Miniprotein binders against q53ft3. Designs and how they scored, part 114

Target 1, 195 residues: q53ft3
Amino acid sequence: MFGCLVAGRLVQTAAQQVAEDKFVFDLPDYESINHVVVFMLGTIPFPEGMGGSVYFSYPDSNGMPVWQLLGFVTNGKPSAIFKISGLKSGEGSQHPFGAMNIVRTPSVAQIGISVELLDSMAQQTPVGNAAVSSVDSFTQFTQKMLDNFYNFASSFAVSQAQMTPSPSEMFIPANVVLKWYENFQRRLAQNPLFW
Key: E = the ipSAE of ESMFold2; O = the ipSAE of OpenDDE; V2 = 0.75 times the mean of E and O plus 0.25 times the DockQ between their complexes.

## First folded at step 12 (miniprotein)

Design hf3 (at its last read DockQ between E and O 0.45; V2 from the best seeds 0.67)
Fold by OpenDDE base, fold request of step 18:
Structure hf3 (fold): chain B 195 residues (1-195), chain A 97 residues (1-97)
Amino acid sequence: as target 1 above (195 residues)
Amino acid sequence: SDRESLIILAKWAAILLRKALDMARKGNTERAKYLIEKAIEYLREIEKLATTPEEEEIVEQAIEAAQEALQLLEQGKPDEVEEILQEAIRLLKELYQ
């Protein structure tokens, strides 16, 4: 019913069911994880009036789990991206996951999904900055990609006086790359879907 | 597949019944009734997907249990539904565990 995705890792589609209404994914080597995607598998939606509260749990210095409410998935929002990198030192929150008979290692975190009534979910307050909008994530990724490319290309820049003649090679002025970069950023800012 | 659908529906039905039980414990009888009614709808769909006599029997018993719980709630006896709902949930788990 649920999936969990970390970039660079295999998708998880088999959660451990710890109760009728509670599911858990293990996240090994959680310290290297910045974002996690939680989603419905899309076969059969939530019953009407229900959704999922998504929690993150990491071991504290004593190996005890610290749970935090990240956000929600619903039929109207069947997938969500959560930033967990900044939460690894956060304060715990109230959670529905009691004592679980789960073997934990210090390097393993968990994503917990509790199926809840929507009106009950509305009363819950996720930790700040955990939920990342898809648009914001896309914009951030694109900006990072653009910056990476520009920095890479610029690292090869030389003045004409510094150039060694190579008649067999074509050269592009650095200003062309810069102009492209600026124009692309402008268009992206105006409409992220301009292309 | 039909089998996968049956399993998922059974899980949802169990969740609905669990939530109904929670609502009944909290004294929210109307909400509990609603959730049980929804669970019965799912159970009816599962019944259509059942392929073995064992599955059919399990679903039938779960429906009966859910209906009994609903009747008890209608009678104003929320304290008496816990065992019945737990049994219905147990039955459903046999379909996917």
Scores: ipSAE 0.773, ipTM 0.915, lowest interface PAE 0.5, mean pLDDT 89
Fold by ESMFold2, last read:
Structure hf3 (fold): chain B 195 residues (1-195), chain A 97 residues (1-97)
Amino acid sequence: as target 1 above (195 residues)
Amino acid sequence: SDRESLIILAKWAAILLRKALDMARKGNTERAKYLIEKAIEYLREIEKLATTPEEEEIVEQAIEAAQEALQLLEQGKPDEVEEILQEAIRLLKELYQ
């Protein structure tokens, strides 16, 4: 249903479903991640009048999850990029500021997607503004991420004649990936802050 | 594939029924009926994709439960749809869990 992509990492397409309407992706070593792309898989969209609220969660100093609303994915905007680098800090916190960067053991954060009625989503306000700091830096990051994703996905492309049944594994048709890639590229070229 | 489509449709139908249950709990009968009607549309699509007798039985039972919930709402009995909608959701989970 949903995909989650971090630049330089393998795409995640197998969300953990924790409720009928709630899906989660794990983000290991989250402190090295600055941006995350969340997108819809497949050809069956949200039901009419529904969409997805996208959350980011990281463990606080006590190891307890801190959840923050990043934004939304909908049938009208089926993919979105979110900046999470500023959300991991203890901004305004009395917590030791530098202690988070001295630990070599990676911590796991999560991306959560909650399927909601659109009018319920309209009442929600995302935390902060997950905008990129400059157009040139954002364009460079996005080009690398898009190229990496497309090259990875296309390296698994097979014709229908070459395909073998694999009921325990999910597959993505190459046409879906290409169409997503082209649409994303076009939208970025028109408005680098379109998110 | 038909199996993949069946699973996705079942997940969407379960979500629609969960939201319908939430609306019925809040007394929003008209919204609950709308969501159940949408869920039935998805169940009809699943019915066309079902390939085993077990899948056909599950979908048939889920349709019956959803239709019964609609009748209860039309009769002004929103408090009585709880068990029926939860059973329909449980049935749909058997298709994708």
Scores: ipSAE 0.719, ipTM 0.890, lowest interface PAE 0.9, mean pLDDT 78
ESMFold2, look of step 12: ipSAE 0.700; ipTM 0.882
ESMFold2 (binder alone), look of step 12: mean pLDDT 89; pTM 0.900
OpenDDE base, look of step 12: ipSAE 0.736; ipTM 0.901
ESMFold2, look of step 15: ipSAE 0.708; ipTM 0.883
ESMFold2 (binder alone), look of step 15: mean pLDDT 89; pTM 0.899
OpenDDE base, look of step 15: ipSAE 0.760; ipTM 0.907
ESMFold2, look of step 17: ipSAE 0.699; ipTM 0.884
ESMFold2 (binder alone), look of step 17: mean pLDDT 89; pTM 0.899
OpenDDE base, look of step 17: ipSAE 0.755; ipTM 0.906
ESMFold2, fold request of step 18: ipSAE 0.702, 0.693, 0.683; ipTM 0.886, 0.879, 0.877
ESMFold2 (binder alone), fold request of step 18: mean pLDDT 89, 89, 89; pTM 0.897, 0.897, 0.895
OpenDDE base, fold request of step 18: ipSAE 0.765, 0.766; ipTM 0.913, 0.912
ESMFold2, look of step 19: ipSAE 0.691; ipTM 0.878
ESMFold2 (binder alone), look of step 19: mean pLDDT 89; pTM 0.900
OpenDDE base, look of step 19: ipSAE 0.747; ipTM 0.906
OpenDDE base, second read of step 20: ipSAE 0.747; ipTM 0.906
ESMFold2, last read: ipSAE 0.714, 0.711; ipTM 0.888, 0.886
ESMFold2 (binder alone), last read: mean pLDDT 88, 88, 89; pTM 0.891, 0.895, 0.897
OpenDDE base, last read: ipSAE 0.759, 0.742, 0.772; ipTM 0.910, 0.908, 0.915

Design hf4 (at its last look DockQ between E and O 0.41; V2 from the best seeds 0.66)
Fold by ESMFold2, look of step 12:
Structure hf4 (fold): chain B 195 residues (1-195), chain A 97 residues (1-97)
Amino acid sequence: as target 1 above (195 residues)
Amino acid sequence: SDRERLIILAKWAAILLRKALDMARKGRTERAKRLIEKAIEYLRRIEKLATTPEEEEIVEQAIEAAQEALQLLEQGKPDEVEEILQEAIRLLKELYQ
């Protein structure tokens, strides 16, 4: 359903599902991370009227988790870049993860995605400077990477003549993420500026 | 693959039913009904993808439960949907766990 990417690290595509509507990715060594990308996997979008609220958690100075709302992913914006290096210590957001028993290593940060009704998301305010709002070299790199991935994955959409799915849905083969990663890595090795 | 699509659809259907239950608890009956109707659409798509008798039975039972919950809401009985919606969610979790 979801993917999580940090520059210089392998993409994570196997979120820990901690509730029907809640998904978590671990971010070890989070202090070295400036930006994180959250995106939708596959061709089956959110149900109409729903989207994802994206949270970041890290321990405070006492080791207690602090959750902060970074922003959103939706059918209209199925990938988003969030800056985490500028988040204030000790500033928390109201969040839906509070009662959950989530097992994690101390001092490891997490990205949480809560699937919500769009009406509920409209009442939420992300922490300042979390969403990328200006073009910079990291943002340009990541935006080009996301566009490249989306266009590449979409080119493998299975024709209805090959199978009998609902005509109103589109699918992406399971290995698209791996193929995209391999192609991207090869092209970067040949020309780091190919974007 | 069809199996991967079935799993994703089952997760979406379970989420739709969870949100429907939340709406019913808040007295938002019309919204709860629309969410259940959408979940049934997803369950029908799962039904087309099911390949084993166990999967077929699970999705059939989930459809029946969702339809019963919808009928109870139509009758103005939102307090009675809790157990049936939770059972439908449990059935869907068997498809993707």
Scores: ipSAE 0.708, ipTM 0.890, lowest interface PAE 1.0, mean pLDDT 78
Fold by OpenDDE base, look of step 12:
Structure hf4 (fold): chain B 195 residues (1-195), chain A 97 residues (1-97)
Amino acid sequence: as target 1 above (195 residues)
Amino acid sequence: SDRERLIILAKWAAILLRKALDMARKGRTERAKRLIEKAIEYLRRIEKLATTPEEEEIVEQAIEAAQEALQLLEQGKPDEVEEILQEAIRLLKELYQ
């Protein structure tokens, strides 16, 4: 029904069902994970009026699970990317997985999917900045941003002969900016989620 | 595969019935009814996919339980549906567990 993907790792398609309406994926070595993709496998959609609330759990300093709502998956949005790297300092809230005695290893985080009524989901507030836009939208945005920056910076380019001495100012060769731009473009093309 | 579909449908039907139970407990009778009705639709689909007499029997019993729960809700007896819905969910779990 559900899949979980971490970049550089095998896709998980077998969630542990901990209740009729709750599914859990284990994420070992979670500290190295920046983003997680949660998606429907596409065999049979959610029943009408239902979706999935996606939660992340990590152990706090006391080893207690801290659950946070990341966002949602629905028939209209059957996949979502979440940034989890910045959530390690968040305050835990009680939510649908809080009562479950899941044996946890300190290095293992969990993704939980709770199947909910859509009207109930609308009342839930995800943690800020967890939801990442679509990869395509992000790539497009990044490309535009990079182009904008390059164009801006290059507009100030002058030859050494054209420079007015300003001993208090530091200058960066335009070629350095170009090289950075090219390297960044290469990384983005290889993995849009390299960050 | 048909087997995979059966399992997924059974899981969805169980979820629907669990949500119906939750709604019934909250006094949202009409919502509970709609959820049960939807579960019955899924159960009918499972019935068509069943390949063994055991599966057929399980699905039939689950349908009967769901229908009984629906009737009780129609009669204004939401407190009596819990055990029946739990039994239906248990039956469905036998299909995928």
Scores: ipSAE 0.772, ipTM 0.916, lowest interface PAE 0.5, mean pLDDT 87
ESMFold2 (binder alone), look of step 12: mean pLDDT 88; pTM 0.893

Design hf5 (at its last look DockQ between E and O 0.48; V2 from the best seeds 0.67)
Fold by ESMFold2, look of step 15:
Structure hf5 (fold): chain B 195 residues (1-195), chain A 97 residues (1-97)
Amino acid sequence: as target 1 above (195 residues)
Amino acid sequence: SDRERLIILAKWAAILLRKALQMARRGNTERAKYLIEKAIEYLRRIEKLATTPEEEEIVEQAIEAAQEALQLLEQGKPDEVEEILQEAIRLLKELYQ
């Protein structure tokens, strides 16, 4: 459903679902993070009339979570880049996660996504001037994600001479991954919003 | 994969039904019916992806519950949809939990 990316880290695609309509990503060592990208994976978009409100949570000096609205993701704006470096000392805002069973760790921040009706989202005001995704920024992000996936998948490639047979293992030829990568890059260059 | 798509559709359907329940509680019958109709569209897509008898039974029961909720809203009985919609949501959670 959703992805979360910090520069220099692996993409997170398995959010913790804390309610039917609420999803969370952990951000360990959040003090070193300046920007975070939140995006839809694109497999199946939001239902018509719905979108996601994106929140940032950090532990205050007492270890209590402080939540701040960063902005939104929608079918029309499926990814966004948010600056969080200036938010680590800010005061909290109203948010829908206060009753959620969310793990608290002093060195770990969280990104929360609350699925909402678009009418409800229109009444919300994000804190500060967080960076939002543009077409150019989305293209750059998507290219980096493509490169990371290809490099990761190719790191498991072996030649036939290196393979050890196992009846329970399934394999994908490495050139299939390369073909997918090339096709995706070509489509992205033709239309950055094709997906 | 079809399994991933089934899970995502089930999560969206559960959200649609939760929002429909919220609208019914507020007396917004028009919006509640719209959201239930959208949920049924997702449930029919889940039905096409179901591969086990358990999954098929779950989605059939969820469709029946959603259709009953629509009938109750049309009859002016929004208080009676709460348990039916909550049961449909619980059924959908079995598909993705």
Scores: ipSAE 0.698, ipTM 0.883, lowest interface PAE 1.0, mean pLDDT 79
Fold by OpenDDE base, look of step 15:
Structure hf5 (fold): chain B 195 residues (1-195), chain A 97 residues (1-97)
Amino acid sequence: as target 1 above (195 residues)
Amino acid sequence: SDRERLIILAKWAAILLRKALQMARRGNTERAKYLIEKAIEYLRRIEKLATTPEEEEIVEQAIEAAQEALQLLEQGKPDEVEEILQEAIRLLKELYQ
C-alpha cells in the first residue's frame, strides 16, 4: 500500500502494519538521512474521503520516541518528499501511534503513516517546512537515485579480459544492468509509482 | 496479482470498519454508516477475488457482520456495533495476516 524511499537505500514497500490504520517503516542510521520520500504504491487508492498522515519518529537522548507530523499523502498527492535532517532535535507533537511493539535502537528512526479521514487531516498542522515538494520533485529525486546507482555499478565494470576468477562471487553482465536501467526509466516516465 | 489485490482490499476494508467504529463511538452515526457501506463495497470486490472456500466464508461472514452493524446504526444503537465491527475486522485480518 505504501512505499518509503531514502536516497542510496533500497526502496521499502513492505511497511509494518502496527494497527488496522497505521503503518511503519524503519529507518536505520537515520542521522545520515536528509530526505525521505513516502508514496502510495498505486495498486488501490485511498478510499474516498481518506488519506495518510505521515509522521517521523526518532529516539531522544533517553531512547523515548519523539513523533512529528511531516505532512500528508492523498489520492491527489500520492507522494511527498520530506526533509527530516533538521527535525532530529525538534519537539514532539501529538500523534496517533500509541504503544507499538517495535524494538527500537538508538540509531533507528521510523516513518509512520496513519490513515485518516481527510477532514480530520485538515485539522492537523505539520511541523515547520518538512514538506519539500510535489510529484515532479519525486520523479527528479528518483531519477537522481537511479543515476547514482547506475554510475556506482558501472564504475565496477571490467572487461572479460580483466576479470579475475572469484568462485565465491556472482557476476551480472553490464548489459543486464543497462537494460534494467532503461526499462526502469521508461516505466518511471510513464508512472513514477509503477512499482 | 488477484491475490495482492485481495489483500489490499481487505486492508482497506478493515481500515474503513475501524474508522466506522471510531465514528460510532463519537456519536457520528451518519458517517459511521457511510464508512460501513463503503467497506461493504470493498468486501463485495473481495468476494469476487476469493478463490478458496475459506476466503469465501470469511468474506461472507464479514459482509454479514458489516450489514448487521449498519442495521444497528439505523436502529439508533451505536453502542452495540463495537463488538460486531471488531469481529468483522478480525475476519478481514485473516485474509492478509
Scores: ipSAE 0.771, ipTM 0.912, lowest interface PAE 0.5, mean pLDDT 88
ESMFold2, look of step 12: ipSAE 0.672; ipTM 0.874
ESMFold2 (binder alone), look of step 12: mean pLDDT 88; pTM 0.891
OpenDDE base, look of step 12: ipSAE 0.751; ipTM 0.909
ESMFold2 (binder alone), look of step 15: mean pLDDT 88; pTM 0.894
ESMFold2, look of step 17: ipSAE 0.698; ipTM 0.883
ESMFold2 (binder alone), look of step 17: mean pLDDT 88; pTM 0.893
OpenDDE base, look of step 17: ipSAE 0.769; ipTM 0.911

Design hf6 (at its last fold request DockQ between E and O 0.64; V2 from the best seeds 0.71)
Fold by ESMFold2, look of step 15:
Structure hf6 (fold): chain B 195 residues (1-195), chain A 97 residues (1-97)
Amino acid sequence: as target 1 above (195 residues)
Amino acid sequence: SDREELIILAKWAAILLRKALDMARKGNTERAKYLIEKAIEYLRRIEKLATTPEEEEIVEQAIEAAQEALQLLEQGKPDEVEEILREAIRLLRELYQ
């Protein structure tokens, strides 16, 4: 149903379901995290008229959870990036998770997703500047993916002086990969939806 | 996979029924009926994916419970749907565990 991605960490695809309509991802060492991406998984979207309210929770100085509404994911906006670096000392907001007994260590924050009717979500106000537009989030994710691909592919580059005959193996000159990367990056920066 | 699809459909159906229960509690009978009808659509899709006798029995019982809840709402008896909808939700939980 949902995924959660932090740069430099493995993607999480197995949320803890704490109620029929509530899902949670743990974020260990949350103080080092600046942004989190929340997205829909699978081929079956939200039912018509529904979406997900996305919350961030961290333990306060007394060890009690402080929940803040980050924003939303919907069928029309199925992924979003949220900035959480400025939220780790703020005040809580109204949230639907307070009745759940969830084991929580002091160094672990949580992302909560509450499935709601769209009419109910329209009356909720996220904390300011937490949300990044889905177009901006897609561009940032895609750029990280392209960087990772280029770095991975370039790690296999060899010079002609280092090449040994390998009749059963095909090779691609490294500058071809670089040209593809530069072209794709340029096009993505000019039009994030060109693909 | 078909198994993954069945699980996701069961989770969505359970959520639809929970929201229907919330609407019935608030006296919004028309919205509750709409949500139950949507849940039945998901239950019919689950029925087509079920491959074991246990799954088939569970989804059949959930459909029957949802249909009974609709009848009670049509009769103006929203206070009587709570236990029936909770049973349907419990049945769906057995599908996705």
Scores: ipSAE 0.712, ipTM 0.891, lowest interface PAE 0.9, mean pLDDT 80
Fold by OpenDDE base, look of step 15:
Structure hf6 (fold): chain B 195 residues (1-195), chain A 97 residues (1-97)
Amino acid sequence: as target 1 above (195 residues)
Amino acid sequence: SDREELIILAKWAAILLRKALDMARKGNTERAKYLIEKAIEYLRRIEKLATTPEEEEIVEQAIEAAQEALQLLEQGKPDEVEEILREAIRLLRELYQ
């Protein structure tokens, strides 16, 4: 139902469901992360009157989780970008996530989504400066990721004459990647959450 | 796919029932009722998507549990709905776990 995206990393589409209304993504090597995108995956929206409160947790010096409310996702705002780089030394806030049987390593943070009633969410105060921007920023972010991928893949492009036999490797024609890129861009322009 | 939709709907229904339980505990009976009614709507959609006898049975039982909980709330017995709602949630978990 939810996705989590960090630049330069694979998109996460399978959250750990820790309760009926609570979902968690692990963020390894969180200290290198500046921004996180949280978004709804599904074609089925939140039930009427409900949304998601998005939390960030990181281990303190003692390995104990520090939770902070980043912001919200709703049917009206099905994706959000959060800046987490400046939060890594912040104070903890109240959170709905209890003791989770999650093996915590010092380098792993978490994004938690708690599905809440909208009126309850309205009473919550996110940490300052965590919420960056709406759908436009997400589109820009996604476009940058796409460009990064395309540039990366293209950097390995060789002509057939330059190819050396490598039976253990699979090759994808560059035209396929380009076609994918163009199609993806088109879909993204139509709906940033088309997947 | 229909299967994916069923799973998502089941998760939403479970969430709704969980919130209903919370509202019932808080004494917000009207909100609890509303949430249960919404859950039943989702359950009816799941029922249409069910493809196996096991799924059909689970959904039917969940609907019955939800309806019972609703009736108890109508009767002014919010303290009695917790176990029923928990059972309904458990049933729904079988659809997506």
Scores: ipSAE 0.784, ipTM 0.918, lowest interface PAE 0.5, mean pLDDT 87
ESMFold2, look of step 12: ipSAE 0.681; ipTM 0.880
ESMFold2 (binder alone), look of step 12: mean pLDDT 89; pTM 0.899
OpenDDE base, look of step 12: ipSAE 0.761; ipTM 0.912
ESMFold2 (binder alone), look of step 15: mean pLDDT 89; pTM 0.898
ESMFold2, look of step 17: ipSAE 0.685; ipTM 0.879
ESMFold2 (binder alone), look of step 17: mean pLDDT 88; pTM 0.897
OpenDDE base, look of step 17: ipSAE 0.778; ipTM 0.915
ESMFold2, fold request of step 18: ipSAE 0.701, 0.678, 0.689; ipTM 0.886, 0.873, 0.879
ESMFold2 (binder alone), fold request of step 18: mean pLDDT 89, 89, 89; pTM 0.897, 0.898, 0.897
OpenDDE base, fold request of step 18: ipSAE 0.762, 0.765, 0.771; ipTM 0.910, 0.910, 0.912
OpenDDE base, second read of step 20: ipSAE 0.767; ipTM 0.915
ESMFold2, fold request of step 21: ipSAE 0.689, 0.685, 0.711; ipTM 0.883, 0.880, 0.889
ESMFold2 (binder alone), fold request of step 21: mean pLDDT 89, 88, 88; pTM 0.899, 0.895, 0.896
OpenDDE base, fold request of step 21: ipSAE 0.765, 0.763, 0.763; ipTM 0.912, 0.910, 0.911

Design hf7 (at its last look DockQ between E and O 0.59; V2 from the best seeds 0.00; counts 0 for: pae E 1.6 > 1.5)
Fold by OpenDDE base, look of step 12:
Structure hf7 (fold): chain B 195 residues (1-195), chain A 97 residues (1-97)
Amino acid sequence: as target 1 above (195 residues)
Amino acid sequence: SDRERLIILAKWASILLRKALDYARKGNTERAKYLIEKAIEYLRRIEKLATTPEEEEIVEQAIEAAQEALQLLEQGKPDEVEEILQEAIRLLKELYQ
């Protein structure tokens, strides 16, 4: 029902069910993780009036698990990106996973999903700065990608005078790349999901 | 597939019943009722997807248990629903474990 994704790693689609309403993903080598994506697999949505509270657990300096509420996934927001790299120094709060004997290794963090009523979720306060706006993150990523491409392509730019005849090669004018970039930026600004 | 749908529905029904149990323990009978009613809706969907007599029997028993729990809550007996809901959850686990 749920998936978990860390960049550069295989997607996890099989959560450990620690209770009927609670699911856990293990995150090995969590210190290298900046962001985690939690998402619904899209088969059957949450029951009406329900969603998922997403928690992160890491070992504290004493090796004890510290659970923090990251945010939520719902039918209206079936995926969310969370920044976890800055959470390593936080104090533990009340969490729904505290009574569970989850075997933990020191280098492994956990993502926990607790299925809750939406009205109950509304009373919960996520830790600050954990929830990354999906739209903003996507826009930022896309912008970085575009800039990277433009810079890369521009590095190969030569003037007509610098060109050596190469009949077997195709050449693209730099202004075409620039126009494409500008047009793409415009479309992205209008609708980040235009694709 | 229908089998995959059945499994997912059974998991959701279990979640609903577990949440109902939690709320019943807290004395929140209204939320518990709501969740049980939703669970019954899911159980009815599972019933339509059942292909074996065993699955049919499990779903039928789970529906009966859920209905009984709902009736007890309506009667103001939240303390009596725990065993019934636990049994319903156990039955549902047989569908997806």
Scores: ipSAE 0.723, ipTM 0.902, lowest interface PAE 0.6, mean pLDDT 88
Fold by ESMFold2, look of step 12:
Structure hf7 (fold): chain B 195 residues (1-195), chain A 97 residues (1-97)
Amino acid sequence: as target 1 above (195 residues)
Amino acid sequence: SDRERLIILAKWASILLRKALDYARKGNTERAKYLIEKAIEYLRRIEKLATTPEEEEIVEQAIEAAQEALQLLEQGKPDEVEEILQEAIRLLKELYQ
């Protein structure tokens, strides 16, 4: 249902479902993280009138979780990037996660997503400076997907001399993939929402 | 895949029914009825994706439970929907757990 991405780390797509309407991602070594991207996996959207409130939790000096509302993901804004670097010393707020029965270590924070009615979300106030525009998150997601696909595809490249006959398969010259990658990347830099 | 779609629809339907139960407990029968109606729409979609007799039976029972809860709310009996909504949620969890 949800994904979570930190720059330089593998994307997480298997949230821990801790209740019908609550999902959690672990963030180990959270002190080195400045931004996190939260997004909908694009299979089936939220039901009409619903969305997700996104929270960040870190352990305080006693190891107790401190939860802060970062912002929201909705069908109209299905991905968002959040700044968390300033929140690692902030104060907690009201939150729906309560005392979750999850074993935590001192260096692990969490991203929590609570599925809520949009009317309920409108009454919630995110902590300041947490939210970043969805355009930035979309661009970063698109760039990483593009890089991942190109690197994967290029790892299978063979020269004409290396080819063996394979009558059940079709082939595309590697140069076509490279040119598509370069053109796409150039267009993305000029207009992040062109696609 | 159709299996992945069925699982996600079942999770959404269970959330809709849980929220409906919460509103019924607060006495907000109009929101509870709306959420049950939406859950039934999701259950109908699950029904079209079900591939085994077990899945078909589970979703049929969940639809019947949701419809009964809706009738009880129409009759002004919100205190009688708790057990049947909890059963519908339990049935949906069998589809994805």
Scores: ipSAE 0.543, ipTM 0.811, lowest interface PAE 1.6, mean pLDDT 79
ESMFold2 (binder alone), look of step 12: mean pLDDT 87; pTM 0.882

